# Ledger of designs, part 11: miniprotein binders against q53ft3

Target 1, 195 residues: q53ft3
Amino acid sequence: MFGCLVAGRLVQTAAQQVAEDKFVFDLPDYESINHVVVFMLGTIPFPEGMGGSVYFSYPDSNGMPVWQLLGFVTNGKPSAIFKISGLKSGEGSQHPFGAMNIVRTPSVAQIGISVELLDSMAQQTPVGNAAVSSVDSFTQFTQKMLDNFYNFASSFAVSQAQMTPSPSEMFIPANVVLKWYENFQRRLAQNPLFW

## First folded at step 9 (miniprotein)

Design wa19
Fold by OpenDDE base, fold request of step 12:
Order: C-alpha cells, then sequence, then structure tokens
Structure wa19 (fold): chain B 195 residues (1-195), chain A 97 residues (1-97)
C-alpha cells in the first residue's frame, strides 16, 4: 500500500501495520537522513474521500518519541518529499499514534502514515518547513551542483601569461565553462526535467 | 497478484469499517453508512478473489456483519453497531494476518 524511500537506501514497501488505519516505517540511522519520500504503491488507491497523514517520529533526549506531522499523501498527490533533517530539534505535535512501547534504538526514527478522511486532514497543520516539492528540491540540488562545479573550475582559471606549457594536458577556455553554465541554467529554468 | 490485491482490499475494507465505527460513535450516522457501503463494495471484490472455502466464509461473514451494521444505522441504533463492526474488522484481519 505504501512505500518509503531514502536516497542511497533500499526502498521500503512493507510497512508495519500498528492499527487498522496506521502504518509505520523504521528509519535506521535517521541522523544521516535529509529527505524522505513517502508514496503509494499504486496497486489500489485510497478509498474515495480518504488520504494519508504522514508523521515523523524521533527519540528525544529522554528516549521518548517526538511526533510531527510532515504532510499528506492522497490519490491526487500519491507521493511527497519531506525534509526531516531540520526537524530533529522541533517540538512534538498531536498525533494519532499511541504510546507505542516500541523499544526504540536511539538511532531509529519512524515514518507514520495515518489513513484519514480528507475532511479531517484539512483540519491538520503540518510543520512549516517539512514539505518539499520534488521539482524544487531537484532544482535546488542542480543549482547547487552547478554552482559548485563552476566555482571549482573557475578556481583553476589562469591567464595565458600565467600558463606553463603542458603538452600532455588538454585545456578548456574559461569562457566555455561559463557559456555551458549559463546555457544549462537557462534550460533548467525552462524545464527542470529537460534531461 | 490476485493474492496481493485481496490483502490490500481487505486492509482498505478494515480501514473503512474502522472509520465508520469512529463516525458512528461521533453521531455522524450518514457518513458512517457511506463508509460501510464502500466497505461492502470492497468485500464483494474480495469475495471474487477468494480461493479457499475459509476465505469465502470469512468474507461472507464480514459482509453480513457490515450489512447488519448498516441496517442498525438506518434504524437509528448507532450504539449497537460497535461490536458488529469490530467483528467485521476482526474477520477481515484474518485474511491478511
Amino acid sequence: as target 1 above (195 residues)
Amino acid sequence: SDRERLIILAKWAAILLRKALELARQGNTERAKELIEKAIEYLRRIEKLATTPEEEEIVEQAIEAAQEALQLLEQGKPDEVEEILQEAIRLLKELYQ
């Protein structure tokens, strides 16, 4: 029914069902996780008028779970990306997950999905900075990558007068790198999925 | 697979019935009825996917329970549906536990 994906890790497609309407994924070594993708597997959609409220839980300094509402998945939005790295110091919110006496190892967080009526979901307020657009995240990453590359390459720029002959090496004019950078940015702005 | 579909449908049906139970407790009888009706639809689909006599029996009993709950709600007896819906949910869990 549900899947959970962390970049660089195997996809999880078997949630622990803790109640009829509640599902949980374990996230080991959660401190290293910046983003998590929660999605429907697509076999059978939500019943009409229903969706999923997505929660994140992590242990506090006392080992007690702190739950926060990240956002929602629905038939209209069957997948969502959430930033969880900045939530580790946040305050807990009301959640439908009871005192799950799950002996939690301190390094394991959880993603919880509560299946709710859409009208009930509309009354819930996610934490402000958790929901990330997939397009926005990709664009931001790409822009950072481009900037990093450009900065790196430009740091090696030398004038013709500063060059020492090296017949075994190929050289690329700095203006070529700049033109590539500008062209790529333009294409990315036009269509983030141009590739 | 058909087995996977059966399990997923059973889970959804159980969720629907659980939500119906909650709504019935809240006095939202009309919405509860809608969810039960939807659950019955899912149960009928499960019935078509059942491959064993045991599964068929479970689904049949769950349908009967759901229908009884629906009738009770129609009769204005929301207080009497809790045990019946719980039984239907229990039956459904036998399909995927």
Scores: ipSAE 0.792, ipTM 0.923, lowest interface PAE 0.5, mean pLDDT 89
Fold by OpenDDE base, look of step 11:
Structure wa19 (fold): chain B 195 residues (1-195), chain A 97 residues (1-97)
Amino acid sequence: as target 1 above (195 residues)
Amino acid sequence: SDRERLIILAKWAAILLRKALELARQGNTERAKELIEKAIEYLRRIEKLATTPEEEEIVEQAIEAAQEALQLLEQGKPDEVEEILQEAIRLLKELYQ
């Protein structure tokens, strides 16, 4: 349903579902992360009248999680880029993840997606400067991320004949990655703000 | 794949029912009914994707539960939908867990 992408890292497409309406991605070594992209995988859209509130959590000086609302993803905006590098000094806000005892390691931040009604989302205020405002900067960043991901994934590509049997491992056809890449590129070209 | 679609639909249906439950608790009965109706639409789609008798049974039970919840809301009994909606959500989780 959701994907999370950090430049230079593997795309995450399997969020931990912590509640019926809440999904979490772990971001190890979060201090090195400047931007994160959260996006819909595009298989089945949000139910009508629903979207996702995207939160970032980092440990404070006491090791307690501080959650901040970054922004939103919707059917109309199925992806978003957020700058998280400057959020370490921010104040925590009320968040839907607070009641969940998520075991966290100190070096791991989290991206949380809370599926909510759109009318409820409209009442929420994201933290300032988290959303990448520059279309050009966003386009450049997205393109770099896409290229990085594609290059990384492609470097591991092997033919069926080259595969070593590993029944415990899941494999994704390279064509799926390519198709996703091409579709994303097409959407980006059509509307840089599709996100 | 059809299996992947089934899983995603089940997750969305569960979310809809969870939100309906929350709305029902808040006394927003009309909005809760709308979400349940939408969940039933998703359940009908899941029913078409079910490939095993077990899945078919789960979906059927979930539809029945959702319909019962809807009837209770129509009858002005929002306090009685809690257990039924929770059961429907539980059933849906069996499809994707």
Scores: ipSAE 0.788, ipTM 0.921, lowest interface PAE 0.5, mean pLDDT 86
Fold by ESMFold2, fold request of step 21:
Structure wa19 (fold): chain B 195 residues (1-195), chain A 97 residues (1-97)
Amino acid sequence: as target 1 above (195 residues)
Amino acid sequence: SDRERLIILAKWAAILLRKALELARQGNTERAKELIEKAIEYLRRIEKLATTPEEEEIVEQAIEAAQEALQLLEQGKPDEVEEILQEAIRLLKELYQ
């Protein structure tokens, strides 16, 4: 149903379902996180007339969860990037999550997704400046990454005259993968949205 | 896989029925009926993906419960659908838990 991505971490695709219409991703070490991407996995979209309200929750100074509405994902905008670095001491929002979440430890934040009717979502106000930009789909990001890898690796292709004849195969020097990885990481560090 | 699609459809159907129940509690009967009708559409899709007799029985019972809730709403009895919709939601949870 949903995915959650933080730069430098593995993609989370297995949300904890805490109610029929509520899904949660844990964010350990949340103080080090500046942006989070929330997206639909895309196999079966929201039912017509529905979408998802996306919340960020962190523990306050008393250890109680503070929930803030970041924004929305819908069939028309199935992915979004949210900036959370400025929200870790902000005021809470009205929210549909109860006090009985699975994890309530002081150092773990959560991303919550509440599936709502679109007209109910229109009455909700996100906290200011949380949304940065949207990502249309996880598939588009993945395809661009794969295309980038293929084009980079192909630029180092060696001719068959230098290999044992296997005319249905193309061979790549081993260090090409390392160079691609290093270059990709450098570009992400300079501009996380370069793709 | 078909299993993953069945689970997602069951979750969507349960959500549709939960929202229909909330609308019925607010007296918004026409909108509640629309959501129940859509949930039944999802249940028919689940029926095509079910691979065991147990799954087929669960989805059949959920359809029957949703249809009874529709009848009660059409009769102007929104206060009487609470237990029936909750039973349908419980049945759908058996498909994904």
Scores: ipSAE 0.693, ipTM 0.879, lowest interface PAE 1.0, mean pLDDT 78
Fold by OpenDDE base, fold request of step 21:
Structure wa19 (fold): chain B 195 residues (1-195), chain A 97 residues (1-97)
Amino acid sequence: as target 1 above (195 residues)
Amino acid sequence: SDRERLIILAKWAAILLRKALELARQGNTERAKELIEKAIEYLRRIEKLATTPEEEEIVEQAIEAAQEALQLLEQGKPDEVEEILQEAIRLLKELYQ
């Protein structure tokens, strides 16, 4: 019913069911994870009036799990991206997962999905900045990535007079990079999903 | 696959019944009824996907339990539905555990 995706890792489609309405994914080496995607597999949607509250759990300095509400998935929003890298210092929140014997491996975190009534979910407050507002955050990330690339590439820019001849190397004019950057920004502004 | 669909439906039905039980405990009888009715709809879909006599029997028993719970709620007996709903949930778990 649920999937979990971390960039550079295999997709997880088999959650551990810890209760009728609670599902858990293990995230090994969680300290290297910046973002996690949680999504519905799309086979059968949530029952009408229900959704999923998505929680993140990491071990504290004492090895005890700290749970935080990241956000929600629903039939209207069947996938969500969450930033978890900045949550490692947060205080625990109330969570429905109880004292789960989390595999006390210090390097393993968990994503928990609690299936809830939508009206109950509306009363819950996710931790700040965890929910990557899908379009804005993607746009911001893309913009940052573009800026980073442009800055990086431009740092190597030399005039033809300053260029040391290297016949074995290919060179790209800086204007090409700039034009690409400008065009990409324009396209991104028009449609963040143009790619 | 049909088997995967059956399992997912069973899980959803169990969740619905669990939530109904919680609502019944809270005295929200009308909403509990709605969830039970939805669970029965899912159970009917499972019934169509059942391939063994054992599965058919389990689903039938779960439907009967859910219907009994619904009747008890209609009679104003929310305290008596817990055991029945728990049994229905147990039956559903046999389909996917």
Scores: ipSAE 0.789, ipTM 0.922, lowest interface PAE 0.5, mean pLDDT 88
Fold by ESMFold2, last read:
Structure wa19 (fold): chain B 195 residues (1-195), chain A 97 residues (1-97)
Amino acid sequence: as target 1 above (195 residues)
Amino acid sequence: SDRERLIILAKWAAILLRKALELARQGNTERAKELIEKAIEYLRRIEKLATTPEEEEIVEQAIEAAQEALQLLEQGKPDEVEEILQEAIRLLKELYQ
């Protein structure tokens, strides 16, 4: 139903459904992440009159989750890029003690998607520093993401001479990943909004 | 695949029915009816994709429950749709959980 993509990581397509209308993706090592892409997965869009409110959650200094509205995905905008780097720092929180983080280790943040009626979404205000980039910037960011995906997936490719089939393992030929990469780049260059 | 489409349609239908229930609780009967009618549309698409007797029985029961809820709202009885809509939602969850 939804997908979540971070540069250099595998696309997440299996959200945790925590309620009929609420879906969550985990983001391990979230401090290294600057942008996240949230998009509609599959061919069946939101029902008419509905859309998704996208939230970012990170643990505060006490380990309690802090949820912030990033923005929206809708049938008219079925994918969006959100900047989260400012949100995981004291800038987004405006806490006077955010700059005094004494012990910081990577921890798990979350992307939450709440399916809502569009008129309910119109009353919600996203945090300002999560603004979506322009169309040209989106195309450039998406290209970087595709390059990172190809490089990452290719690092797990095996040659025919190195294949050792086993019942517990599955392999993806690198040629399949390259073909997907080329097809997606072509479609994106022809229509940056085809998705 | 058809199974993936069935699961997604069931999730959308369940969400539509949940939102309809919330609207009915608020007294917004006309919007609640609109969402139930949309949910029935999705249920009929699920019916065409169902391939097992269990799936066919579940979707048939969900359609009947949604139609009964719609009739209750048309009769001006929004207080009476709670249990039947929750039943329809639980049936839809069996299709995707």
Scores: ipSAE 0.715, ipTM 0.884, lowest interface PAE 0.9, mean pLDDT 76
Fold by ESMFold2, fold request of step 21:
Structure wa19 (fold): chain B 195 residues (1-195), chain A 97 residues (1-97)
Amino acid sequence: as target 1 above (195 residues)
Amino acid sequence: SDRERLIILAKWAAILLRKALELARQGNTERAKELIEKAIEYLRRIEKLATTPEEEEIVEQAIEAAQEALQLLEQGKPDEVEEILQEAIRLLKELYQ
């Protein structure tokens, strides 16, 4: 029914079914994981009007699971990428995995999928910055990062008329930084994931 | 394969019936009936894929249980569907466990 993929690891396609409507994947050594992909497996989609709420769980300082809603998979969005790197110290959220309230092995997290009515999912709020859901959003973040870099580097610019005769100092012409910036923006517009 | 499809359909049907039971407990009878009707559609598809007499008997009993639950809801008896829906769910689990 579901698959779970982490870069550099074998895909997992055999979730542990912990209830009729609840499925779990283990993520060993989760501290090294930044993103996880969750996707629908097989040829029979969710029943009409249903989808999957996707949760992430990690052990807290006492070894107890902390569950957080990452987002959703549906027939209209059957695959999603979730960022988990910022969640390893976050607060828990409301969740349906109470039966999993046992001490967890250190360094092992879990991805939980709860099959739910779409109406029920519409009332749920994921933790912020978990879903990586739009190329436009990624592009906008990258553009803001590039603007920040350009503004930072430009604050050190010195015109040729203002340069002191100091042979021990190295200088980079400001146009080199601008050309890099313009080239990077052009490449990003052609392929937001070229990097 | 047909067996893989049967198992997935059985899991979906069990989920539909569980959600229907939860809705019936909340007094949302019309939505519960809709989910039971959808589960019966899945059970009919399972019936076409069943290859053993045991599978055929299990799916037949699950259909009968789901139909009885639907009838009880039509009669305004949502309090009486608990056992019959749980039986239908148990039968579906026999198909995929």
Scores: ipSAE 0.689, ipTM 0.883, lowest interface PAE 0.9, mean pLDDT 80

Design wa19
Fold by ESMFold2, last read:
Structure wa19 (fold): chain B 195 residues (1-195), chain A 97 residues (1-97)
Amino acid sequence: as target 1 above (195 residues)
Amino acid sequence: SDRERLIILAKWAAILLRKALELARQGNTERAKELIEKAIEYLRRIEKLATTPEEEEIVEQAIEAAQEALQLLEQGKPDEVEEILQEAIRLLKELYQ
């Protein structure tokens, strides 16, 4: 039904089902995670008129779960990227996972998916710091930022014949910037969430 | 695989029936009937995928329970659907638990 992906980790496709309509993925070592991808596995979509509300949970200083609504996945948007790096000290939000006896390690975070009627989802408000984007949109945004930086930096390039001596100033050869650009671009194409 | 499809369909059908039960409790009989009809469509697909006599019997009983719940709602007897929908959900959980 659902998958959960963190850059540099194996995809999780076996959610813990904690109710007919509620599914959970564990996120061990969550402090190092900046983004998660939640997606439909694709063979059989949501029933018509239904979708999934996606939540992030982390333990507070007492080990108690703090749940926050990240956003949604639907048949029209079956994959979404959520930023969680800014949420690990935020306040909880209204959520459907209440005091359910969820089997998890108290020191790990979780991604929760609650299957809902679309009308019910329309009344829910995600936390303001969660960025919702498709993998394609995230990659496209990142590529545009990368191109913009390279174009800016290259506008200051000078040849050795044009260089003014400046012994107190540090310089970077232009080919080093190009190598960084090409490496970043290759890594982005292979794994949009590597950074 | 067909087994994976059966399990996913059973989970969707159980969710549809749970939401239908909640709607019936709220007095939203027409929406509840719509969800039960969708669940029966999923149950018919599960029926085509079942490979053991036990699976076939479970699906048949779940279809019968869902159809009875639908008839009770059509007859204006929403108070009588609680237990039969819960039984249908229980049967579906046997298919994927």
Scores: ipSAE 0.676, ipTM 0.871, lowest interface PAE 1.0, mean pLDDT 80
Fold by OpenDDE base, fold request of step 12:
Structure wa19 (fold): chain B 195 residues (1-195), chain A 97 residues (1-97)
Amino acid sequence: as target 1 above (195 residues)
Amino acid sequence: SDRERLIILAKWAAILLRKALELARQGNTERAKELIEKAIEYLRRIEKLATTPEEEEIVEQAIEAAQEALQLLEQGKPDEVEEILQEAIRLLKELYQ
């Protein structure tokens, strides 16, 4: 019913069913994962009025699971991208998975899907910035790109004291723009979701 | 495949019945009835996909249990529904475990 995808890894289509309404995927070597895609396989949709709340669980420094609500999948939105990098510093949220005997391998995280009524889901608040909407992801990417460019270019700026005097101007070598562009393209080619 | 569809339908039906049980415990009888009715619809679809006498029997028993639960809710007896719904869920699990 559900699939889980990490870039550069095989797709997972066999979730462990831990309860009638709860499914879990294991994510080995989770520290290297920036984004995860959760999706419906499309065989049979959710029953009317139901969807899936998507949770992420990782072991804290004490080996205790920390669960966070990432977002939702529904018949209207059967796939979603979640950024899980950076969540490690977040506070745990209330979750329906209870004290699961998570195989205490420090390097393994979990994606949990809880099938719930849509009305109940509407009352839940995902952690901020975890859900990457298709439209918002492009906007966020663009903003990050611009910020990255600005920061990079400005770091190479030279004052007029270092060049011919032009009191009103900062100077940036033209090659800085090219270097940034080349580096950005390389990163994008390696991982389209590197941001 | 038909077998895969049967399994998925059974899982969805079990989820519906579990949610109905939770709602019934909360006193949301009307919503619980709606979910049970939906579960029965899935069970009827499973019945059409059943290929063995054992599967047919399981589905029939699950339908009967779901119908009984629905009747009890209509009669204002939500406290008596839990055991019946649990049995229906157990039966459904036999289809996909």
Scores: ipSAE 0.791, ipTM 0.923, lowest interface PAE 0.5, mean pLDDT 88
Fold by OpenDDE base, fold request of step 12:
Structure wa19 (fold): chain B 195 residues (1-195), chain A 97 residues (1-97)
Amino acid sequence: as target 1 above (195 residues)
Amino acid sequence: SDRERLIILAKWAAILLRKALELARQGNTERAKELIEKAIEYLRRIEKLATTPEEEEIVEQAIEAAQEALQLLEQGKPDEVEEILQEAIRLLKELYQ
């Protein structure tokens, strides 16, 4: 249902479901992370009138989780980029994530998604510096993300001769990925907000 | 895949029912009803995707529970829907847990 992406890292598409309406991604070595992308996988959209509140949690000096509301994802905005590097010194806010039986290590942060009614979300106030406001930072992140994806996908590329028959699997030609990448790069260069 | 769709639908349906339960507790009966109705729509889609008799039975029971909850809300009995909705949610979880 949800994905989480850090530039230079593998995409996460399997959130831990900690409640019916709550999902969590672990972010190891979070101190090295500047930006996080949270997105819907797009298989089935939010039910009408619902969206996701996106929270960030990091351990404080005492090892206690500090939760902050980053922002939102919705059917109208199915992906969002958040800057988390500047949040590490912030105070915690109220959050819907209770005591979770999640192994917390000092180096691991979490992204939490709480599925909420849109009207309830409207009452929430994200931290001010979480939204990526600069086009430049967005562009840089996007480039890194794209490069990471391309490199990852390409690492699995095999020639037709090397393929093992797997009739139950669908395959995408590497050239399609490359073409997509090139086209995306071109569009991004023309307008960073083309999407 | 159909299996993936089934799982996602089940998760959404469970969320809808959970939210409906919360709304019912708050006395927002009309909105709770709307969410339950939507959950039933998702359940019907799940029913079409079910591949085992067990899944079919689970979905059927969940639909029945959701419908019962809806009827109770229509009757002005929000206090009686909690257990029923919880059961429906439990049933849905069996589809993806």
Scores: ipSAE 0.793, ipTM 0.923, lowest interface PAE 0.5, mean pLDDT 88
Fold by ESMFold2, fold request of step 12:
Structure wa19 (fold): chain B 195 residues (1-195), chain A 97 residues (1-97)
Amino acid sequence: as target 1 above (195 residues)
Amino acid sequence: SDRERLIILAKWAAILLRKALELARQGNTERAKELIEKAIEYLRRIEKLATTPEEEEIVEQAIEAAQEALQLLEQGKPDEVEEILQEAIRLLKELYQ
């Protein structure tokens, strides 16, 4: 049904179902996370007239969960990127995960997805610091990261005439990096979530 | 796989019936009926995917329960759908739990 992705970590596709209409992903080491991607797995979409409200939860100083509304995923926008770095000390939001007994370790944040009627979702307001983005924004973020890597690697390029002999070092021809860059761009345009 | 499709359809159907129950409690019987009708469509798809006699029996009973709930709402008896919709939801949870 749903997936959850943090850069540099394995994608999660097996949410804990805590109610008929509520699903949870654990985020260990949440203080190091700045953004999270939530998406539909795409096999069978939401029923007509429904969508998902996406929440972020972290334990407060007393270990009590604090839930904040990040935004939404729908059949029309089935993937979104949310900024959570500014929310780890924020105030709670109105949320449907209240007194539910949810399995959680003490130092783990959670992403919650509540399946709701679209009319109900229209009455909800996400917290102002949470960035929300479409698949297009995810693609743009990934393209910027790709460009940053290529520019960084290229800054070390030298011609053969500029090289100092270093037999203990390993080298990568510049055209290998360029080929990787070109292949990655092509695959990203075909499927933004291929990686 | 067909098994994964059955499970996802059962989860969506259970959600549809839960929301229908909440609408019926609020007196919004026309919207409740719409969601039950959609849930039955999902149950018919589940029926095509069921492979064991247990699954087939569960789906058949869930369809009958959902159809009874529709009939009660059409008769203007929204207060009487609580038990039968809860049973349909329980049956669907048996398919995916």
Scores: ipSAE 0.701, ipTM 0.882, lowest interface PAE 0.9, mean pLDDT 80
Fold by OpenDDE base, second read of step 20:
Structure wa19 (fold): chain B 195 residues (1-195), chain A 97 residues (1-97)
Amino acid sequence: as target 1 above (195 residues)
Amino acid sequence: SDRERLIILAKWAAILLRKALELARQGNTERAKELIEKAIEYLRRIEKLATTPEEEEIVEQAIEAAQEALQLLEQGKPDEVEEILQEAIRLLKELYQ
């Protein structure tokens, strides 16, 4: 249903469901994270009239979670990028996750998605500066992520002459990765929210 | 996969029924009905995706519960739908837990 992406890290597609309408992703080493992308996987959209309120939680000085509303994802906006690096000093507000017993480690932050009625969401106010509204920022983030992946994958490239038989392994031509990268860049340029 | 779709639909249906319950408690009967009706639509889709007799039975029971809740709301008995909707949600959870 939901995905969570941090640049330089593996995509998360399996949220922990903590209630019927609440989902949580763990973000280890959260202090190194500047931005998080939350998105719908696109299998089945939100029910009509519903969306997701996206929250961020970090441990306070006492180790208690402080939740802040980052923004929203909806069928009309199935992905959003949030800046979380500046939120460490924020005061917690009323949040839908406060009553939940979520096991936390001190170094792990969380992204929470609360599925809500759209009219209820309209009454909520995200914390300031969390939502990266600029298409440019999103594009830059995505480009960095893509570059990271491409660099990683290309580092394993070997010539056919260098290949040793490994019948248990599948091999992907480097050109396939390059083609994917180019296609993705093209799509991103056309519509930064194509995915 | 069909299994993945079934799980997602079950989760959405459970959410819809939970929201319907909340609305019913608030006295918003008409909107609660709408959500239950939508949940039933999802349940019908799940029914088509069910591959085991157990799943089929669970979905059937959930549909019956949702329909009963809808009837109670139509009769002006919002206070009586809580247990029924909770049961329907419980049944749905068995599909994805």
Scores: ipSAE 0.788, ipTM 0.923, lowest interface PAE 0.5, mean pLDDT 87
Fold by OpenDDE base, last read:
Structure wa19 (fold): chain B 195 residues (1-195), chain A 97 residues (1-97)
Amino acid sequence: as target 1 above (195 residues)
Amino acid sequence: SDRERLIILAKWAAILLRKALELARQGNTERAKELIEKAIEYLRRIEKLATTPEEEEIVEQAIEAAQEALQLLEQGKPDEVEEILQEAIRLLKELYQ
C-alpha cells in the first residue's frame, strides 16, 4: 500500500502494520538521512474521503520516541518528499502512535503513516519546513536514486562467459537496465512529473 | 495480482470499519453509516476475488456483521455496534495476517 524511499538506500514497500490504520517503516542510521519520500504504491487508492498523515519519530537523549507530523499523502498527492535532517532537535507533536513496544535501537528512526479522514487531517498542523515543494529538489533526489540503482545493478553485471548455469534463476541483460535508465532520464528531463 | 488486490481491499475495509467504530462512539452515526456502506462495497469486491471456501466464508460473515451494524445504527443503537464491528475487523484480518 505504501512505500518509503531514502536516496542511496533500497526502497521499502513492506510497512509494518501496527494497527488497522497505522503503518511504520524503520529507518536505520537516520542521522545520515536528509530527505525521505513517502508514496502510495498505486495498486488501490485511498477510500474516498481518506488520506495518510505522515509522521517522523526519532529517539531522544533518553531513548524515548519523539514524533513529529511531517505532512500528508492523498489520492490527489500520492507522493511527498520530506526534509528530516533539521527535525532532530525539534519538539514532539501530538501523534496517534502510542507507546509501541518496538525494539528501538538508538540509531533507528521511523516513518509512520496514520490513515485518517480528510476532514480530520485538515485540523492537523505539520512541522514547519518539512515539506519539500521545489521541483529542483525532487529532480535532484530522483537523479540520485536513479544513479544509485544503476550503480547497484551494474555492480552485479557479468559476461555470459562468467555466468554459472542456474535454471531456477531469471536473468536480465544489462543493456535493458541501461536503456531503461537512459529513457527514464530523458523523460524526467522533459517532464519531472511524467510518471 | 488478484491476491494482492484482495489483501489491500481487506486492509482498506478494516480501516473503514475501524473509523466507523470510532465515529459511532463519538455519536456521529450518520458518518459511521457512510463508512460502513463503503466497507461493504469493498467486501463485495473481495468476495469476487476469494478463491477458497475459507475466504468466502470469512467475507460472507464480515458482510453480515457490517450489515447488522448498519441496521443497528439505523435503529438508533450505536452502543450495540462496537462488538459487531470489532468482529468484522477481526475477520478481515484473517485474510491478510
Scores: ipSAE 0.789, ipTM 0.921, lowest interface PAE 0.5, mean pLDDT 88

